# VH-VL binders against Pre-rRNA-processing protein TSR1 homolog (Tsr1): the designs that were tried, part 3

Target 1, 166 residues: Pre-rRNA-processing protein TSR1 homolog (Tsr1), of Drosophila melanogaster (Fruit fly) (q9vp47r84to249)
Amino acid sequence: APFLVCLLPMHEQIDPMSALEILKSCDSELVVENSPSGIVYINLPRFKQRFAFVTPPVGRGNELIALDYLKVCDTTLLLTTAAFGDDEIFDRWGQRIFNMMSAQGIPTPVVALMDLESINPKRRPAAKQAAQKVISKLLPEEKIMQLDTASEALNVMRRIGGQKKR

## First folded at step 4 (VH-VL)

Design f17 (from s15 with light chain L94Y; framework fv_satralizumab)
Fold by ESMFold2-Fast, scan of step 4:
Structure f17 (fold): chain C 166 residues (1-166), chain A 120 residues (1-120), chain B 107 residues (1-107)
Amino acid sequence: as target 1 above (166 residues)
Amino acid sequence: QVQLQESGPGLVKPSETLSLTCAVSGYSISSGYYWSWVRQPPGEGLEWIGFIYYSGRTNYNPSLQGRVTISRDNSKNTLYLQMNSLRAEDTAVYYCARKGSYRPYYMDVWGEGTLVTVSS
Amino acid sequence: DIQMTQSPSSLSASVGDSVTITCQASQDIRNYLNWYQQKPGKAPELLIYDASNLKTGVPSRFSGSGSGTDFTFTISSLEAEDAATYYCQQYHNYPYTFGQGTKVEIE
């Protein structure tokens, strides 16, 4: 069975498919197959692993269905972005779902920070620190991973693939 | 195969809002890519305005942020650019262009451009 | 913003000549640089991406090199159809920025 990964945006304006496109850039040899149901399968030969990516609906009223996705997936990739300022790493949706994950005992996710390379270089350290601070409130031992380049995508895929399968 | 065609008014008055359209054929704009706008004042160089990702996510050049909005209509397969508070310096040929979804980023398909003159 | 400076601003050369254009970035952009050709009255067309990679279908007389802050674009044997303005463009950081352009005229 494929390793099932939930792509969970922590801001309603994050495009999870944008993150998936970056992840696809990690290896020129990977094979992608799209399911009619909306699941994206990625076969990564160098890790000898198949991944299946799913994205729950996000936004107010979708909290319980998002949690259902999180409970059945082998791991979760939380998507954060520097594009909306360091005071808006999570929006209201992100804060709510993050708190609910903690309350439900959802397994430790992997956290990605996108768009860091798209902001002014002088602002990048502050943005990364702001993102880490938000994550560390509930996940003090989880280190955020940057996700903008192919090499960073490979590191994220490796981290995801190293999680325990349910 | 994939073609982009810009259209809009030839002349706009200062302080008014510019509205441009970019009709896309041969590819569904909701299926992928970043859809970009770039402008070029007569006889001058190129300036990147911003993009809209196929999901609806946008990003704008900070020099134009607050004046520009990029949107799309998936049912019409059309992109839009709106720019308010026009000045004579906004006179330019405006291009729409398609940009790859992941690095390396480059614009592979361009429209033929539409000239916008800002004059009273 | 990253400033891109091209040299020369313009040049005139004969068919068969070798032409070199340089592009300098105000900060390290790695190899995240594209070269576009714009013929009079036309939209820009991509020739080179990632500093040195020739786009499929582009004639082999066009080449690029460089990394970091200094980049070079070369046309090894100029053809009449190469009369155009050439632009470098960085995509290391938003906003994407272009050089001011180099106009190549055929004598």
Scores: ipSAE 0.000, ipTM 0.473, lowest interface PAE 14.9, mean pLDDT 85

Design f18 (from s15 with light chain L94W; framework fv_satralizumab)
Fold by ESMFold2-Fast, scan of step 4:
Structure f18 (fold): chain C 166 residues (1-166), chain A 120 residues (1-120), chain B 107 residues (1-107)
Amino acid sequence: as target 1 above (166 residues)
Amino acid sequence: QVQLQESGPGLVKPSETLSLTCAVSGYSISSGYYWSWVRQPPGEGLEWIGFIYYSGRTNYNPSLQGRVTISRDNSKNTLYLQMNSLRAEDTAVYYCARKGSYRPYYMDVWGEGTLVTVSS
Amino acid sequence: DIQMTQSPSSLSASVGDSVTITCQASQDIRNYLNWYQQKPGKAPELLIYDASNLKTGVPSRFSGSGSGTDFTFTISSLEAEDAATYYCQQYHNWPYTFGQGTKVEIE
């Protein structure tokens, strides 16, 4: 059975399909199959693993539906962005849904940070540190993973694939 | 070269539903980008209506949410805007535009615009 | 929503003059601001992105600066073809919002 991964934006301006396109770039041998139900299957031959990606609706009024997605997934990839500054690593939607998923005991997430490469190189370390500070406050011991390039995408896929299936 | 061309009824009555079309050429709308709708009342500034990402996800300006729907037909390479409960204040030139998916977020290609007049 | 206020609403200047337009955001938007030019009867065109970056192909007489809440757009030596309305636009938070526009007329 494939690893079922929920792509969960922690900012309403992040489209999870954008993150999925970066993830697809991790390997030229990768096989993608789209289901009529909206699930995206990714077969990664080099890891001998099949992944299934689902994306819940986001934004106000969609909290309970998003939680239902999270309850059935093996893991969650939390998507954050550096594009809007360090006080918007989680926007209001992200803060709300994170509090709700924490209360429900949802599986341990993997946290990705996008758009860091769009920032002036001299400011990137400070921006990544600010994002890590936000994550560490909410998830002690969890390290944020950058997700902008194909190489970084491969690292994220490896991290996801290395987790225990539920 | 990517080109966008809006079309619509020109004149609609109050309380009717507006339906606009944006034909895209030179690029497949299913291949990337956010596809946006922006309007401009005569002699006034620009207002963002909403967008649809190439994956099909939409987001609307909260001031218009509940009245507006943005959709697409990938086989026709065409975008649509539907707006209900029209008022005289909805009179404007309506533009479709392409916006990047990654920072910097700007609109790089615009249609010519189509004037919609809401009058009895 | 974030309100964008431009000043002046209109100005008239001669070819060769330097003109400056300001844009003020109602809250901190960092450098997440674009500038567009709109000529009569035409759609807007991007000139400046991320407050100070000139789009490829745009003449070097156009420039932008600022961060936080206060931004400026400058045309260092006005040409006749620069007669247009200029708009600032923030993308720091949704919904994205535009300034009311500044009309630049050549006298």
Scores: ipSAE 0.006, ipTM 0.503, lowest interface PAE 11.0, mean pLDDT 85

Design f2 (from s15 with heavy chain Y102W; framework fv_satralizumab)
Fold by ESMFold2-Fast, scan of step 4:
Structure f2 (fold): chain C 166 residues (1-166), chain A 120 residues (1-120), chain B 107 residues (1-107)
Amino acid sequence: as target 1 above (166 residues)
Amino acid sequence: QVQLQESGPGLVKPSETLSLTCAVSGYSISSGYYWSWVRQPPGEGLEWIGFIYYSGRTNYNPSLQGRVTISRDNSKNTLYLQMNSLRAEDTAVYYCARKGSWRPYYMDVWGEGTLVTVSS
Amino acid sequence: DIQMTQSPSSLSASVGDSVTITCQASQDIRNYLNWYQQKPGKAPELLIYDASNLKTGVPSRFSGSGSGTDFTFTISSLEAEDAATYYCQQYHNLPYTFGQGTKVEIE
């Protein structure tokens, strides 16, 4: 069975398929298979691992459905973005769903930060640090991972693939 | 260049279902962007209805959720809007528009709009 | 939902005049605001994005400013073709919301 990964946007305007395209770029030899049900399978020979990516609905009214997805997945990749500035790492949806995940005892997720390349290069370190500060209040031991380039995508894939399978 | 063209029935009766089509040319709808529907009652302002992400995920204005469905056909490069339980106040010009997937989140390409009149 | 309020709802001005329209958000939207122009019988057209950035190809007489809850849109020297309704739109939160519009008429 493949390693089941939930792509969970922490902001309603994050398109998880954009993150998935970056993840697909991590290796020239990977094989992608799209399911009619919307599940995306990625076979990554480099890690000798097969991944299945799912995305729950997001936004007000979808909290319980998203939580159901999280409970059946082996791991969760939380998607955050630098595009909206330092105080918008989590929007209202992100804050709400994260509180629910914590209350339900969902295993510690991996956190990705996208769109640093859309920020002035001189301000990228400060933007990453601000995002890390938000995450550290909620997950003190978790380091936010950049997700803009193929090499960063490979690091994210390695991190999520290293977690214990359910 | 990218062009959007709406089409619809023009006249619909109260309580019926509205079906609108938006044909897209010059860009593949599955390749990117969020594809939006916006309406404007005669003489009034703009109201965002919802969008479909290029991945197929939808998001709707809560005021219309439960009455509206946005869908697409990638092979025809076409967007659809379906709205149930029409009332006279649903009379409006309906636009489809393209919106960026990343900031800045503006609508850069709009169709010319199609007028829908709800009356007997 | 974030409420967007424009002022004035309509105005009449002469060619060459400077025109200012204001837009107020019911909560802090930072600079996540766009301005659109809609001419009679036409679809809206983007003029300004992120509160103050002029879209490529839009005449320099149009400008925007503001942050947080208070925003302004200015036409520095009104031309006849500027007769239109102007809308502000926030994209800070879903659902996207528009101001009620400001109709600019040339006298």
Scores: ipSAE 0.007, ipTM 0.597, lowest interface PAE 8.8, mean pLDDT 87

Design f21 (from s15 with heavy chain N59Y; framework fv_satralizumab)
Fold by ESMFold2-Fast, scan of step 4:
Structure f21 (fold): chain C 166 residues (1-166), chain A 120 residues (1-120), chain B 107 residues (1-107)
Amino acid sequence: as target 1 above (166 residues)
Amino acid sequence: QVQLQESGPGLVKPSETLSLTCAVSGYSISSGYYWSWVRQPPGEGLEWIGFIYYSGRTYYNPSLQGRVTISRDNSKNTLYLQMNSLRAEDTAVYYCARKGSYRPYYMDVWGEGTLVTVSS
Amino acid sequence: DIQMTQSPSSLSASVGDSVTITCQASQDIRNYLNWYQQKPGKAPELLIYDASNLKTGVPSRFSGSGSGTDFTFTISSLEAEDAATYYCQQYHNLPYTFGQGTKVEIE
């Protein structure tokens, strides 16, 4: 069975399909299959693994549907962004859905930080550190992973593939 | 290479429902982006109406929320705008536009606009 | 909702002049502000994004600056083709809002 991954935006302005395009860039030899149900299958020959990616609806009124996706998936990739500054790594949707998933006892997810490449190079270390500080308060021991380049995408895929199946 | 083209009836009577279409070419509307509608009354400024996200989620400007529906047909690669209970104040050029869901966040492609006159 | 106020509402200047338009947000929007140009009878076109970044292909005479609540847009050497209405637009909060526009006329 493929490893089922939920791409969960923690900010309403993050497009999970844009994150998926970055993840696809990790290997020139990967095979992508789109299903009519909206599931995206990625076969990574170098890892000898098959991944299935799903994206729940985001925003007010979609909380319970998003939680249903999280309960079915083997792991969750939380998508965060540096584009909106240190105090908006999670927006209000992100804060709300995170509190709900924590209350439900859903397993610790993998956290990705996008858009770091869009800020001034001199400010990137401080921005990443600020994002890490926010995540460490919510998820102790979790290290934020950058997700902007193909090399970073490969590291994220490896981290996801190393998670224990439900 | 991505192009948007609006079309509509031109003249609509008060209290009727406006139906507009926006044909998209060069990009699949189900693959990404927010797809927005913006209007401009003659001689006035721009007013953002709402969007439909590539996932199908919609958001409407609260000032218009009760009257507006934005939808899409993925197989035809087309966006739709419906606005009910029309008044003379709804007379405007209506634009569809694509807005990034990933940095940078701006409306990068616009249709040419279609004029809608609301008159008895 | 965030209100965007532009100043002036209109201006007239000669080719070669430097002109500045200002935009004020009713609350802190950081640098989440775009500038659009609209020529008569045409759709708006993006010139500047994220307050100060020039869109690829746009002439270097256009520039933007500012953060928080106060923003400026400058044309350093006005050309005849720059006659248009210019709009600022914030994307920090939904609903997205535009300034009322500044009409630039060439003498």
Scores: ipSAE 0.006, ipTM 0.517, lowest interface PAE 10.5, mean pLDDT 86

Design f22 (from s15 with heavy chain F51Y; framework fv_satralizumab)
Fold by ESMFold2-Fast, scan of step 4:
Structure f22 (fold): chain C 166 residues (1-166), chain A 120 residues (1-120), chain B 107 residues (1-107)
Amino acid sequence: as target 1 above (166 residues)
Amino acid sequence: QVQLQESGPGLVKPSETLSLTCAVSGYSISSGYYWSWVRQPPGEGLEWIGYIYYSGRTNYNPSLQGRVTISRDNSKNTLYLQMNSLRAEDTAVYYCARKGSYRPYYMDVWGEGTLVTVSS
Amino acid sequence: DIQMTQSPSSLSASVGDSVTITCQASQDIRNYLNWYQQKPGKAPELLIYDASNLKTGVPSRFSGSGSGTDFTFTISSLEAEDAATYYCQQYHNLPYTFGQGTKVEIE
C-alpha cells in the first residue's frame, strides 16, 4: 500500500498543487499516476517507495472535511509560506485547523516552508528564523524544512517516507 | 525603472478566446513578485483576475468560472492572460500589475491598461 | 469572498476642504488594506498601504486609519489635482477585493 500523505495548506493563499509540482521535481525517474478521485500517486524508485498525496479543501467551513482526510493519512505535510511575513506563517485558517487537529491527537506532522527563495537573499536567514520561531511555539521539537527547489523536495520526501505508517 | 506594457486585440467576438500580453522591462519576472491581472469595465470598479508568482504558481478569482489562464515566458520577460468563452460583460480595460511577495503587500507598478471590447 | 463597501459613492468639494471616505470589510482583515487613486484614463496608483502607511512620494495631505473591518481615508486639504476615484483594496484573503470606488469631484 502506498504511504498516504495529506498536503495541508496552513495559509489559504498556498496552492497545494504548486507544492506537489515541486515535490514531483525531486527525481527525474519518478512515475506519477493521477486518479479520477484526485489522489496523486508518486512512485519514487530511489527510495523504493510509493506515495499517495491527497489535498483536502481549505478555508472556512471545510474544517471537518479536512480532519476526515487527516484521520486516514499516514502523515501530514503542513505547507507554510514566507511570502506574507512572519505573522502569517499560519493564517486564520491555518490556526483553526491546527488547533482542531491537535485536539484530535493527529500525529505530529512534517512542516514545509515555501517561498523563501522569493525573499531578498539578505533577508532569508531572518525570515527562516522567524518562521521557525512561530512553528516552535506550536510544535516545540519540529524543524521547518524548506520547499522551493528539487533538492529540498527530495529531503522532504525522505523525511515523510521515514514516518511510521498507520 | 520597472515598466509594464499590456497589448492585445481591441475588439473580440463573443465566445472567442481573449489573449493579452504584458511586456515587463527593468526587472526579471523570474526573480520575484506576484504578477497580477486586474480588469475594469467602462465606468465601473476594479476586479482582480488572478496572479502568477515568479515560480509559476497561479491563483484565479473564482468569479471567472475557470475561464482564465495566466502564464509567463521568462525568456521574453512577458506575462500572458488567456480568457475563454468571452461575453459582452468581459468588456473592460485590462491591467497587469506587480505585487510584493514580502511585506509590504501592495501593487506598486501597473501597466497603462489595454481596452478589450467584446462585441459582434 | 470579502466584500468591501465604500461610502460615499461620490462627493463634490472645494479646494481647501477636508474630505473623508470610509471603507468597510465584511470580515476582519487586520490592517491588510491599501488605498489607490485612479485618474480618468490612467492606471490606479498606490497612496496608502497597510491601512495607515503613506507611500514614499505621496503628499502628506493623504492619510489612512483603521483596522479590523472599519477604515477611513482622509484628504486634509483638497487640491484640484485630487479629482479622481479612490479605491480601498484588501489583501488579507484571496480573491483580493476592491471597494466599489468613491469619485471625488472638485466644485
Scores: ipSAE 0.006, ipTM 0.528, lowest interface PAE 10.2, mean pLDDT 86

Design f23 (from s15 with heavy chain S31R K99T; framework fv_satralizumab)
Fold by ESMFold2-Fast, scan of step 4:
Structure f23 (fold): chain C 166 residues (1-166), chain A 120 residues (1-120), chain B 107 residues (1-107)
Amino acid sequence: as target 1 above (166 residues)
Amino acid sequence: QVQLQESGPGLVKPSETLSLTCAVSGYSISRGYYWSWVRQPPGEGLEWIGFIYYSGRTNYNPSLQGRVTISRDNSKNTLYLQMNSLRAEDTAVYYCARTGSYRPYYMDVWGEGTLVTVSS
Amino acid sequence: DIQMTQSPSSLSASVGDSVTITCQASQDIRNYLNWYQQKPGKAPELLIYDASNLKTGVPSRFSGSGSGTDFTFTISSLEAEDAATYYCQQYHNLPYTFGQGTKVEIE
């Protein structure tokens, strides 16, 4: 059975499909299978693991649907960005869904930081620090993983695959 | 300094496909920023068409009804805009612009614009 | 989509006058609003970002204020070179949207 992963944007401006494309780039030998239901299966031979990715709808009114996705997944990859400012790592949607997720007792997720390479190089250290600060308040001891390149995608896949499977 | 320069056909017939280029100098488009297209009909206001991230991700204004494709060629450091099913109302000056990649998001560098007239 | 309503559509004033332009968003955009100046035949140029921040190199006579849905842009002592059309623009949500513009004429 594949390891089921929810790609959950913590900001409405994040496109989870762009994260999925980066994840697909992690290995030249990986096999992708698309389901009619919208589930994307990734078989990563070097880890001897099969992953299934789902992306819930985001934004006001979609909270309960997103929670339903989270309840059936083995883990969640929280997608964050500092591209919209240090004070908006989680937007209103992100703050709301995270509070709901925490209240329901959903397992600790893996956190990815996207679009860091789109930020002016001189600003990147401060942006990453601001994002880490937000995450550390919500998830103590969790280190944000950058997700912009194929090699970073491989590290994210390894981290996800190391989570406790339900 | 970073410079953007648009070029296009000037005159296009209705129902044809518009193809515009934006040559970028002074910065590699594969390294950062959002690269936007904005248009302005004669005597009217500005309308955002869409952008492409340096990563290749695109987003388009829904008002254009799926008629737009924005792409790039990293080796030529050039942005492209294609728009199909042209109508007289698509007559406008078309600008490419660099949108800041970290808040504040503003368009900090603009091309000079290229006029496109849609006429039978 | 967020609608940006700008007023007035045009105004005429003399050198030395103070002029104010307003911009209303159809929903809360926080302070995620920019102001651009466009002179005839030229591309727009950024003057104010994040509602109230003056871009480096822009004269101090230009200022902006507001948050949420109501924003103002002021030129405190109008110069002849300020004859232009001014646009507000929100970046809170995609698609990015502009106001319809305010034409400032001298004399």
Scores: ipSAE 0.000, ipTM 0.506, lowest interface PAE 13.3, mean pLDDT 85

Design f24 (from s15 with light chain H92Y N93D; framework fv_satralizumab)
Fold by ESMFold2-Fast, scan of step 4:
Structure f24 (fold): chain C 166 residues (1-166), chain A 120 residues (1-120), chain B 107 residues (1-107)
Amino acid sequence: as target 1 above (166 residues)
Amino acid sequence: QVQLQESGPGLVKPSETLSLTCAVSGYSISSGYYWSWVRQPPGEGLEWIGFIYYSGRTNYNPSLQGRVTISRDNSKNTLYLQMNSLRAEDTAVYYCARKGSYRPYYMDVWGEGTLVTVSS
Amino acid sequence: DIQMTQSPSSLSASVGDSVTITCQASQDIRNYLNWYQQKPGKAPELLIYDASNLKTGVPSRFSGSGSGTDFTFTISSLEAEDAATYYCQQYYDLPYTFGQGTKVEIE
């Protein structure tokens, strides 16, 4: 069975398919299969592992549906972005869904930070550190992972693939 | 396979607002990439105007900040550029271009460009 | 803003000649530099990315080198189809900036 991953945007302006395109860049030999239901299967031969990516609907009124996705997945990849500044690492949707998933006891997710490449390179370390401080308030032991390059995508795939399978 | 095609009015008067369209085919603009506008006055070099990221976030050349808005319509797979307070020096060929969201960071697909002449 | 200065502004050379264009950044940009070719009436096309990497499909006679503030673009053995204007472009900092261009004419 494939390792089931929920791509959960923590900001309504994040398109999870854009994150998935970056993840697909991690290996020239991976095989992708799209299902009519929106599930994206990725076979990553170097890890001898098959992944299935699902994305719940986001926004007000979709909280319970998103939680149902989270409960059936082996792990969750929280998608955050540097594009809107430090106070919007989680928007209002992200804050609400995170509080609900935390209350339900859903396992600690992996956190990805996108769009650091859209800011001045000399300011990227400070921006990543600021984002890490925001995440650390919510997830004290979780280290934010950058997700902008193919090599970073490979690190993210390795991290999520190392989680305990249900 | 991915194609970008600009369109616009061709001729506009000083102080008016310019509206340009960039139709994208072969790739969904909401799926990735930075979508940029670049202009080139006749016989001159290239000037980056700004971009819109697949998420909708924009960034503009500070020299044009306050005059330019870049937007998109995901349902039409189309990019837009609006520039107000036009002057004769805004006469240029305007290009839309796609830039990668991960390294290497270059503009890999360009439209053919559309000439905008600002004169009375 | 990072200023990009190209030299020369124009040059004329014969088929088979080797030509060199230089690009200087006003501050250290590492290897965050691209080279584009623009033929008359056409959009720019990428030739070299990250200072020295040849884009797939681009002829091997084109090459780039340099890092920091000084960059070089070379065409070995000019062909007639190489008549164009060449631009360097930095992506180290926003706004992205281009050199003023170097026009290469074949005599």
Scores: ipSAE 0.000, ipTM 0.493, lowest interface PAE 13.3, mean pLDDT 85

Design f25 (from s15 with heavy chain N59K; framework fv_satralizumab)
Fold by ESMFold2-Fast, scan of step 4:
Structure f25 (fold): chain C 166 residues (1-166), chain A 120 residues (1-120), chain B 107 residues (1-107)
Amino acid sequence: as target 1 above (166 residues)
Amino acid sequence: QVQLQESGPGLVKPSETLSLTCAVSGYSISSGYYWSWVRQPPGEGLEWIGFIYYSGRTKYNPSLQGRVTISRDNSKNTLYLQMNSLRAEDTAVYYCARKGSYRPYYMDVWGEGTLVTVSS
Amino acid sequence: DIQMTQSPSSLSASVGDSVTITCQASQDIRNYLNWYQQKPGKAPELLIYDASNLKTGVPSRFSGSGSGTDFTFTISSLEAEDAATYYCQQYHNLPYTFGQGTKVEIE
């Protein structure tokens, strides 16, 4: 049975498929299969694990549908971005859905921060700290993970598949 | 150099479906960017219709949601716009445009536009 | 939806004049605002992005400023080729929305 992962953007302008392309770069032996239903299957032989990625609709009016996805998935990868500035790690959609998921007792997500390499190196520590502060308000033990490079993608996949406690 | 060129029927009857194409040259539409459609009624301002991410996902203006479909053909490097249940108010010049997927977020390349008149 | 309101709707000025257009957002959009120029019969062309950044290749007489809800676009010394309609556009939230446009005519 594949490990079912929900890709959940915390900003409406994040394309979750762009994150998935970075994740696909994590291993040269990785096998990808796209289903007609829009599910993306990734077989990662080095971890002896198969992943299935799904993306709920996002934005105003889609909150309950997104929560339904979160409830049936084995884990959630929250996608955040530094591209909109360190004071907008979550937009209004992100703030609402994050509060809702924490209230529902959904299992602890893995959190990724994208686009750090796209901003001035001097701004990166502040952006990462801003993202961590937002996450830590409700998930104080969760560490945000960078997701821009193939090596970072491998660490994220490892966290999702190999680092989980049952 | 990237170029976009729209084409369409010119005249469409009310309640019919509009089909427009946007041929892209100089860049692969599956390699990046968000690909947008924008319209402009004669003598009026601009209205964003929607876009398709380079991944194939779409976002539409809620005012037009339910009537609009944006799609693509990667092998032909072409974007499509379909809009059903046409009304006289849908008469406009229709543009396709390329928008950055990461900052800076702007529409940097536009087609020349194609006029669509909805008339019985 | 975020409403964008431009002022004035039209203006007429002479070559060499300085002209100013304002754009007001119905809610805070930070600096997520672009300015486009549209000449008669042509597609819009980007001049200013992120409220104050000049696009490469655009003449330095064009400038933008502002943040939050109030934005300004200025042409410091009007040229005959600047006769066009100018639009502000926010990208803070979907759907993207444009101002109604400001028509600039040369006397």
Scores: ipSAE 0.007, ipTM 0.576, lowest interface PAE 9.2, mean pLDDT 86

